# VH-VL binders against q86iv5: the designs that were tried, part 19

Target 1, 237 residues: q86iv5
Amino acid sequence: LDSCSICVDFVGNSLNDLLNIILNSGVIGTCGDLCSAVPGGQIVDTVCDLLCDYVGVDEFIKLISDVDPDPIYICEKISVCKTNDNAAASLDLVQINPQNGTVGGTFTLSIAYTVTNTIATGQLAFNIIDPTGNAFGDAVLLVQQSPEQYTQQFQFQATPSEQESFPNGLYTVQALVCEGSCGSPHPNTYTLANGTTTFTISGADSSSMSGAGSFSGSSQSTQTGAASGSGSGFALF

## First folded at step 19 (VH-VL)

Design z5
Fold by ESMFold2, last read:
Structure z5 (fold): chain C 237 residues (1-237), chain A 122 residues (1-122), chain B 110 residues (1-110)
Amino acid sequence: as target 1 above (237 residues)
Amino acid sequence: QVQLQQSGPRLVRPSQTLSLTCAISGDSVSSTSAAWSWIRQSPSRGLEWLGRTYYRSKWYNDYADSVKSRITVNPDTSRNQFTLQLNSVTPEDTALYYCAREGYKYGAFDYWGQGTLVTVSS
Amino acid sequence: QSALTQPASVSGSPGQSITISCTGTSSDVGYYKYVSWYQQHPDKAPKVLLYYVTNRPSGVSSRFSGSKSGNTASLTISGLQAEDQADYHCSSYTRSYTFVFGGGTKLTVL
């Protein structure tokens, strides 16, 4: 993996821990004091130290503590991730299968998109909005994604949880391709393309709740280009 | 040097609000390197952390899941103190209540109040 | 009841070493290094013995030492003395911005 992906992955996985450590400790004088407390082993500590030392501990703490912290923005401010204010893309396909399913069923979201000017650091993101207005979703990181056609598939099971009960009714899928974090107010952030589709859930009692629904993603290219993914749970925007 | 002095009623009726105060000397409730907690102790549950208040760039609160719907911890910077309010108490809330300073950068309680035994009964 | 598991009691003779365990989960003891130990004599508030697993505050005897492996932290008291007779509590900071305590261990010096 490249340094931008490593930074975004580190910040995305460690943001809560970094904030927790910063708030619990109060005063942190060195990057070593902050980073040695971050769990995940010596590689995580090393990445933390390198990023923190590059901008200085006070600026790093400020970036992590921002009221609307954003892993991509943080890594852009650190200058490990590049920006392209002229990035351009289009959505070729947003499709969900089955269009009519049941609680507990598996749904596959397929997204095809074309990059026409390099996405330096951005996202392919989706939200699924249930009949009551609750949303859940996911995103994958796009780094130096050159002009090419790309596809991505996501699967999830409609398993009721405290976060999403999967009530019967009409669901709206929103897909976005972005430079920067989708929905972020930060500089160098653009929605390049968007698309929607719908599906329905009928049958089984949706009042049952269990753990959060699961997601999986895959990507491909007709040439040697690629999209990278990062685990994130729900990516709401 | 740092001292925590507790005050408040020792008897509270069921369904009422338990209110305790912790006065701080030798430190400031708004210290950016400290946090201010309430901890209770009972024979059945041992020590139980309830919640805290602290200042970093604004005031924060964290509460234990077991009491988060009923608890409020507030700073009072003008009197250099912090308070506990626990609503809708039951006899299960009978305990020895401590206030404590979290003064080490790695989350340990270095100064404790003397404790206030609060009985919840009719 | 308690989030962290400690033995209810331990005993030892003067001069012996004893170890008190504190077992939690991967979201507390097993996650950060924010584990602390407290000594409590009858009718007294707890007093911190160790923080950050192994660190001793000024004025705490070097006979008290700590360690952690996986989800379990340990307090070791070497050269047991009569004044060590007390209750011992472990605590851990959590991923959820909270603290949890063990149920406590009563140490009896024989």
Scores: ipSAE 0.473, ipTM 0.793, lowest interface PAE 2.5, mean pLDDT 87
Fold by ESMFold2 at other seeds, look of step 20:
Structure z5 (fold): chain C 237 residues (1-237), chain A 122 residues (1-122), chain B 110 residues (1-110)
Amino acid sequence: as target 1 above (237 residues)
Amino acid sequence: QVQLQQSGPRLVRPSQTLSLTCAISGDSVSSTSAAWSWIRQSPSRGLEWLGRTYYRSKWYNDYADSVKSRITVNPDTSRNQFTLQLNSVTPEDTALYYCAREGYKYGAFDYWGQGTLVTVSS
Amino acid sequence: QSALTQPASVSGSPGQSITISCTGTSSDVGYYKYVSWYQQHPDKAPKVLLYYVTNRPSGVSSRFSGSKSGNTASLTISGLQAEDQADYHCSSYTRSYTFVFGGGTKLTVL
């Protein structure tokens, strides 16, 4: 994996802990002082030390504490991830199968996109909006995506949870290809292309909302073509 | 939910050590989601943060420059409490002393003790 | 002399909105977003109203809101009520990993 992907993964998983350590630590004089307190084991501490030493402890703390929680933006500010203000792409296909499914069913979102000018550090992201306006989604990190055609698939199971009950009705899928974090107000971020599709859920048992139990929705992704890097986390924009 | 209960003397003679205790219920002094502070209030200086203790893989302390040569804040995990010791007090240390919790990611004091008015006088 | 500057007093009538300022430096209010506000009634401990500039803890009325620009943070109280009569304190975490407080503002509800 490349330094940019490692940085984004580290920051994405450790940003809240870093902010807490900065807030709750005394005088931090070295990267070791900061990074040894980050939970996650030796590998996380090593990545923290490498990134912190690369930019210097004072600048690292400033970037972590002054930047809105945006791992891509932070990694761009420390110059581990590159930016391209002229990145360009189009969405060729946004398709969900099945178009009509049921609660508990598995849905596959397929996205095809063409990069026409390199995406330096960006995202392929989606939101799914349920009939009541509640949304969930995911994103994949794109690093140095050369001009080429790419495809990406995401799968999720429509399992009711406290966060998403999967009511009957029409669902809207929004997909974005971005330089930088999709939806971010930060400099060097751009929505390069967007697309939508819809699907329906029917046959949900309305009595299940009166019963006990909670479940969480999740997504999984695969990618084909000449792609690099990946990220984790819930993407809302 | 979380409660902070203070105890300690209300009168201390000049040059002696002020010692206060804060007992915690509803949380642990060793919680990695909290930090534990002492703050005092006087008419002339208002609220003044003195120092804190907290656990993040090991115990840490931070102290205000104004008192750092005289202050110690210690946890006691067996009794689930933390203490303030302020050495060599003068009448300028007369104040209403509070203990307070700093919540995880808050950067703020979300729970306060009842306050202890400490008078430094002969 | 407190490290953060607040007006000594402010007043308003029931139903009105008021704003209390808190001015620090680039090493405190202007450095981190760890700015918080506290309400203190007579003979009571302070109670947190806002943290992280704008966030309200559970149980704090939406009438209390906050903002920050540069080295100045602001607390706004809308729909003033008699119970809002109290002292209000701002606090900031500093670049030196310490906390500083404002001098306090006495709010009088007329």
Scores: ipSAE 0.007, ipTM 0.472, lowest interface PAE 9.1, mean pLDDT 84
Fold by ESMFold2 at other seeds, last read:
Structure z5 (fold): chain C 237 residues (1-237), chain A 122 residues (1-122), chain B 110 residues (1-110)
Amino acid sequence: as target 1 above (237 residues)
Amino acid sequence: QVQLQQSGPRLVRPSQTLSLTCAISGDSVSSTSAAWSWIRQSPSRGLEWLGRTYYRSKWYNDYADSVKSRITVNPDTSRNQFTLQLNSVTPEDTALYYCAREGYKYGAFDYWGQGTLVTVSS
Amino acid sequence: QSALTQPASVSGSPGQSITISCTGTSSDVGYYKYVSWYQQHPDKAPKVLLYYVTNRPSGVSSRFSGSKSGNTASLTISGLQAEDQADYHCSSYTRSYTFVFGGGTKLTVL
C-alpha cells in the first residue's frame, strides 16, 4: 500500500477516536500521549506516531479538531497525499439497472468516467436520494489516477433498515468525480464531473414485520450503507 | 484547591424544570484542561452521568442518551459557574445531584460538589 | 440498568486482598483506557481512587491497584483495613463522548 492510501485509511478509521481523545483529555503535549490512546494495536499506533511526528503534535491536533475534518484534506495538509489543481475528468455513463424495481431487489449502479488530467487524490462518489429526501451513498478513494477510461460497478439490495426504509417512489442517483473529497469546501478540492440518473421502486410495502413458519435466509450487498446498516458516515453532496 | 459549591431548589413539581448551579473556586469554567459534569445518584440506579460542558477552542456539550432530549448544561464565565437544566421532570428524576470536575488528562472526576438532594413530587 | 456490571457486594477480613470486577463492552471498558474507580463512604461524595486503569492520585494508598483485560476492569485492595468499608464505583468513557458508571459494590470488612 502507498503512503497516501495508508494515511487516508488511518485517518478515516481513527478520526472519531482521535477527536474523542483530544476533546476528553484537554491538554496533550506529545504525539506519544495522543497516539498510545488510539485503539487498534501497534500498527495503528505506529502510523499515528509517524503522521503526528511529521507535522508536530500541535498541528496534528489542529487538523483533527477542524470544524470540518476531512481525511483526504488532512492527508494532503500533512503532504502524504498529493494534489493537482488541474485535475480533469468527465463522466461517460451513470446507469442504474433495473430502472424499475421492488423493495428487496438488487440494483446495479454502473459508472464510467474518463480522466484527462491526473486525479492526484480524489473520489468517485455517489448519492441516492429516496422520495422523502433521505440520502445514502458511498465513495471510492482515487490515488494518482492517470489519464484513461475507468469503470466502476456498485451493487446494493433495497432491504429496509434503520437508515433507509426504501419507500415506493422515484429515486435520484447523483454521481461525482472529484479531486479532493467530493462536496468539501477545503482548498485543492474540485468537482471534476457530475451526472444523474433515476430509478423507481414500486410494489408491496415491507414495513409490517410479522412472524412466518417457513425457514429462509437472506444476505445483502456489502457496498450499500442502507443494506449493511453500518452507514458510511461520510458527507453527502 | 478546587472547590465546587452547589445551589438550587430541593423540591420540584412533576413537569417543571429542575435547575441547579455549581460555583467553581480554584479553577476556571473555561479551563482547557477540565470539563464540568452533572452526575446523579439514586438507590435504584446508582451513579448516572447526565452531561457536561467544556471549552476546547469553543464550547462543547455532551449528554447521556437517557436525558438528551430534556437536558441543558451551560457555562457562565462571568460568574465562574455552570448550570443544569432538566425539563419535564418526573418522580423518577428524584436523586442526589452532584456537579463534578473532570480534571485528570485521562478522564476522571477529581472534584465533586457537596450534593443536592432533589425531590420531584406533587 | 447500569451500563457496567459490578458485583453488588463483596466482603473480606482485615489483612486479606479483595478484588472488585467491572464489566462493560467493547464500546467502553474494552475500547479506551479511560477507566476510573471511586470510593464512597456513607453521606459523602465519591472520591477518585484510580484513573487511566492503574494511576493513583497523590494521597491514595498503594494498597489500591487496578488492571484491565478485555471488557473487564478490576480494582484490588490489598491488606484490607476497617476504613476500606465503603461503596466502590467504576466508570468508563465511551466511544460516544459520554461516561457510564457501574452499579456500585458494597465492601464489608468482617
Scores: ipSAE 0.498, ipTM 0.806, lowest interface PAE 2.1, mean pLDDT 87
Fold by ESMFold2 at other seeds, fold request of step 21:
Order: sequence, then structure tokens, then C-alpha cells
Structure z5 (fold): chain C 237 residues (1-237), chain A 122 residues (1-122), chain B 110 residues (1-110)
Amino acid sequence: as target 1 above (237 residues)
Amino acid sequence: QVQLQQSGPRLVRPSQTLSLTCAISGDSVSSTSAAWSWIRQSPSRGLEWLGRTYYRSKWYNDYADSVKSRITVNPDTSRNQFTLQLNSVTPEDTALYYCAREGYKYGAFDYWGQGTLVTVSS
Amino acid sequence: QSALTQPASVSGSPGQSITISCTGTSSDVGYYKYVSWYQQHPDKAPKVLLYYVTNRPSGVSSRFSGSKSGNTASLTISGLQAEDQADYHCSSYTRSYTFVFGGGTKLTVL
């Protein structure tokens, strides 16, 4: 694992906790005081201490406390992740299967993209918009993606929840390739390519709700623009 | 030396608003290293944290889910105090009410008011 | 019903050690290290004994110690004295920017 991925993973998983700790404690004088409170064990505490000590506790707290904190941006400001303002890519394929499915069914989103100038630290992200305008999605981190063709697949089950009922109708899929966090207003952030596709859900009543909704699958959660603690397992842009 | 002095009525009628005040000496309600809580105690439910107010470049509030639709905690910087407003009270809100400072850097209530027994009854 | 579970009562003889447990969930006791313990004598406000699981404020006897494992925190009182007879409460900060308390434990010194 490289230091950029470790930083983004740490900040992404710990951002809400760091903010909670900062707000609850008030004035924090050392990285040790902040980082020892972060859950996740000794490896997490060690990564926190290293990153915090590298920039100093005051700068670290400032970066975490930003009104719209962003894990990739934070790691770029720490200088653990690189930027490339000339990054370039195109989307070759955005495809979802099945194109006509049912509530409770499994959908596979396939994305192919070509990098034409290195993506230093960025994302491959997608957003699914239901017939009522409600959206859910996810993203994967891209680090030092050299010029080449790439493919990625994502799966989800259309299982109704409080966050997404999966109503019958037309769904829109939007995919993005970005330098920086997709949709972020921070410096060194660019949408390099986007693409869309659609699918439909037909069938049994999808208005049923049970428990908190979640995105099924192995994906990193990326949060932009909010410190509310929402969006774990979702990436919205 | 920090001291918290509570005041307010001890009898409140059902459906009315419970209002309590906590005056602070030896610290400031706008201290960036403190937070200001209301906690109540009853035989049936023990200690129950209700909510808090605190200043971290702006004012924040956090409320327990059990009361968040009815509670307001406000600072008053000019009088160096903070208040509890609990709307639409029922006999279930009968309790000994405390104000408390969260002053240790790891979330502990280091100073408590003297307690105010509030009875909700007609 | 309390968010954290404590035994209703414990007892011990002077000079002995006792331990009071406080069991929560992975969203409170099991998440952060923000666990605190309070001693309350009759007709008095609670007094903080421990914070951050193990730390003692100035003026609190070293006979009081704390630990945490998983979702359970423990307060240990060694060398019991008559003055230790009181109610003991645990508290935890949560992932949701709130605090929760245990139901309290009445300690009787025999």
C-alpha cells in the first residue's frame, strides 16, 4: 500500500470521528491528544499521529474542520497525495445489466475508461438517480493511474430501505472520472470525463421499507461538502 | 473556581414549558474548551443526559433523541448563563434536574449545579 | 431503561476490592475512549471519579481505577473504605454527539 492510499483511507474512515472529537474536546494541544481518541486500533492511531505530526496539530485540525472537508484534498494539502492539473481521461463504456430488472434484483454497472494523461489522485465515481430524483452511488480511489485503458465493475441489489425504496420506473446512471474528489469545489479538482446510461425497474411493490439502507459491495466511502456524518457507503456529487 | 447555580420553578403543570437557568461563575459560557449540559435524574431512569450548548467558532447544540422534539438549550453570554426549555411536559418529566460543565478534554462532567427537583403535576 | 447496563448493587468488606461493570454497545462504550465514572452520595450531585476510561482528576484516590474491553467498561475500587458506600454511574460519549448513562450501581460496604 502507498502512503497516498493510506492517508485517503484513514481520513475517509475517520473524518466524522475526528470532527466529533475536535468539537467535543475544544482546544487540542498535541497530535497525541487528538489521535489517541480515534477508534480503530494502534495502526489507525499511528497513521493519525504520522499525518498530524507531519503538518502540525493546528494545521491538521484546520484541514479537518473545513466547512466542506474532503479526504483527497486533505491528503493533497498534507503533501502525501500528488496532484496533476493536466490529468486527462475519457469514458469508453458505461453499461448496466440487466437494463430491465426487478425490485430485489442484482444490477452490475460496468465502466471502461482510458487515461491519456496521468491521474495523480482522483476517483472513478457513479451516481444512480431513481425516478423521484433520489440518488445513491459510490466511488473508488485512483492513485497514479498511468495512461492506459481500465475497467471497473460495481454491483448493487435493489433492496428497499429507508434511504431508497427502489420505485418502479426509469433510473439514470451517471459515471465520472475525476482528478481530485468528483464534484468537489477544492483546488486541483477536475471532472475529466462523464457518461450516462439508464435502466428500468418493474415488478412487485417497491414501497416497502426496512432499517437503514446501505450500498452492498466492497467500496471506499467518499464524503464532500458536509460534516453531518451522512454518506457512509454512498458517494454523492 | 467554577460554580454552577441553578434557578427556576419547582412545580410545572402538564402541557406547559419547564424552564431552568444555570448561572456560571469562574468560567465563561462561551469558553471554547467547555460545553454546558442539562442532565436529569429519576428513580425509574437514573441519570439521563438531555442536551448541551457550546461555542466552537459558532454555537452548537446536541440533544438526546428522547427529547429532541421538545428541548431547547440556549446560552446567554450577557448574563454568563445557559437555560433549559422543555415543552409539553408530562408527569414522566418529573425529575431532579442538574446543569453540568463538560470541562475535561475527554468528555466528562467535572462541575455540577446543586440540582433542582421539578415536579410535573396538576 | 438505561442505555448502559450496570449491576443494580454490589457489596464488599473493608479492605477488599470490588469491580463494577458497565456494558454498552459498539456505538458508545465500544467505540470511543470517552467513558467516565461518577460517585454519588445521598442528596449530593455526582462527582467525577474517572474520565477517558482510566484517568483520575486531581484529588481522586488512586484506589479507583478503570479499564475497558470491547463494549464493557469496569471500575475497580481497591482497599474499600466506609466512605466508598455510594451510588456509582458510568457514562459514555457516542458516535452521535450525545452522552448516555448507566442505570447506576449501589455499593454497600459491609
Scores: ipSAE 0.443, ipTM 0.762, lowest interface PAE 2.6, mean pLDDT 87

Design z5
Fold by ESMFold2 at other seeds, fold request of step 21:
Structure z5 (fold): chain C 237 residues (1-237), chain A 122 residues (1-122), chain B 110 residues (1-110)
Amino acid sequence: as target 1 above (237 residues)
Amino acid sequence: QVQLQQSGPRLVRPSQTLSLTCAISGDSVSSTSAAWSWIRQSPSRGLEWLGRTYYRSKWYNDYADSVKSRITVNPDTSRNQFTLQLNSVTPEDTALYYCAREGYKYGAFDYWGQGTLVTVSS
Amino acid sequence: QSALTQPASVSGSPGQSITISCTGTSSDVGYYKYVSWYQQHPDKAPKVLLYYVTNRPSGVSSRFSGSKSGNTASLTISGLQAEDQADYHCSSYTRSYTFVFGGGTKLTVL
């Protein structure tokens, strides 16, 4: 893993703990005082110390305490992740298989996209909107994606939970390719392309399109720990 | 020399609001290095942390789940004190109430008030 | 009904070492290192003995030491003295920006 990916992963996993520690302690004089309190073991403490020492403890606390903290943005401000205000991409394919499935079934989302100007630090993200307007999704970190064609696959099981019951009906999939964190208001953030597809869940019309494969031979596969949200529509981006 | 001095009524009727005040000397309620807590003690429950207020570029509050719906802890910067308000009290709220300072010593209560025994009865 | 579990009482003879346990969960004692111990004599407010599991404030005897393993923290008092007879409370900061206390342990010096 490169330094940008390590930073985004650390901040994404530790942001809430860092905030809790900062608020509980008040004055924190050294990076060691802050970072030794972060759970996750010696490696986490070491990454925390390196990032904190690089910018200084006061600036690090300021970045963590931002009113809308964002792991990618924080790592860009630290200068561990690069930005490209001229990043450009298009979505070539947004496909969900099976298009007609059942509760408990596995769905594979396949996305093909073409980068036409390097994505320095960004995301490939998706939302799935159920028939009632409830949404869930995920994102993958993109680092230094040079001009090229890329493919990525995502899978989920339609297993009912408190967050998503998977009602019968029509589902809408929205996919985004972004420089920066998709949906973020922060500087250096752009939605480069979007695309949609649909699928249905029914008890009578189950279909299996088993055998979905990956076409990611030239892509970098990175997963950012952003949790899928609840709510309605594309506003969750 | 930090000192915490408590005041407030010692008898409160059920369904009323319990109000206590903690006056601070030797430190500021707006100190960015401290937080200001209310803790109560009863024979049946021991020590029970209720909530706090503190300043970190703005004012924050945190409350224990057991009282979250009924509690308010407020600073008073002009008088250098902070208050407890506990609404809709019952006899189960009878306890010895302490105010305490949480210092920057990793979440420890380094200064305590003298304690106020509050009885809730009709 | 206390959030953290402590033994109700312990006893020891002068000069002995004793240990008081404090058991919580993975959301409090088992998560951060924000575990503290307090000594309380009758009719007095609690006084902090240890914070951050092992750290001793200025003026607290080196006979008091602490440790933590998993969801359990421990206070050890070595060289037990008559004036150590008191109640002992553990506390933990939680993932939810709150504090929890143990039920307290009465130490009797025999």
Scores: ipSAE 0.510, ipTM 0.805, lowest interface PAE 2.2, mean pLDDT 87
Fold by ESMFold2, look of step 20:
Structure z5 (fold): chain C 237 residues (1-237), chain A 122 residues (1-122), chain B 110 residues (1-110)
Amino acid sequence: as target 1 above (237 residues)
Amino acid sequence: QVQLQQSGPRLVRPSQTLSLTCAISGDSVSSTSAAWSWIRQSPSRGLEWLGRTYYRSKWYNDYADSVKSRITVNPDTSRNQFTLQLNSVTPEDTALYYCAREGYKYGAFDYWGQGTLVTVSS
Amino acid sequence: QSALTQPASVSGSPGQSITISCTGTSSDVGYYKYVSWYQQHPDKAPKVLLYYVTNRPSGVSSRFSGSKSGNTASLTISGLQAEDQADYHCSSYTRSYTFVFGGGTKLTVL
């Protein structure tokens, strides 16, 4: 049941380390040899061993070593996450508040969507495109989302950094609901719905501040079914 | 047994390219259980890893940040050797250069070449 | 790029035990267990003593042992002998697919 979420979380957090270990070592004979080298302590080692032993070390290494590896796809190939090529959904609302804000301010993105055929393993994802074309975003994992209406909120602070300065102007928000990893070319991946909104930033253009901004998410259900929520700092388009 | 034999010039002028070769016997440069590195040594810096080449379904390279804009490490499968090219050298690149094999699964250099002292000066 | 910190020199008398430290960061020594130690006699290439923090290649004396705690790795030589007089280097693999070395430690046997 929830083994899919555990797998995606593990692979997402450990993919770079797994690839590093695999490439550096060349030949790895057992899951123990691979997994004991992954940092993160006993729990991480245990999850690694369980997933690796489930498919066998050679298959696990091949999945990790794919030229464009992706945590959801890897967990689908391991068979701890299911796929549905007939998944279907629509976006009911893509709304950002405030519509007009300032550098350093907090923005809340609200997304409502309706699932009409189960999303087996997918994402609710968004990109924010600044006036110059630079983009950043986040996503939340959707596991066995039955037909129902769902809501999700994301917050971010417009804190300037080397990667995103938050210039004054018009920003475009693009939201996607997907089966599989949004934007991925892998099999069993579909964009089910998309939507856009905009907002503006005005005020102090250039302030010395830390970080590129952090995201936090919350999940709300109107009656039954709740989307999982987790803030992460990577873009998925 | 594995042996690494180095060759190349001992004197290079500033702004030119330093080029060294490491010939391998007892193993293959395309071995999927090895990686092939260049490491240099100077009195002020000690040992300094520069970069490597290795084959894992395809060829890979990794380079130290300090030199990555100037360095290339290439395999030559037909001659069973690998090379170092370091562009735009300065006197700070004067060092004893080693080639080395990483043959342990956990990142250790188990075989080293004899070393080549390269001086960069006018 | 990061360099690992070692004492410049250390000395001991025959029969004593000595320890050489190697301090890095959470991105190298403190991250993976890919820490290795090398012995280098004058005019010779380095020779691997330990890998994976504690493992000895065939032919390396059990007098050489290693450990790691946090961002610091240690090489211990027990029963010090005259032939142990050499330079000692530590190395770590990093999160960024690279290696770093310590500055080296000159061991003098008194």
Scores: ipSAE 0.526, ipTM 0.808, lowest interface PAE 2.0, mean pLDDT 87

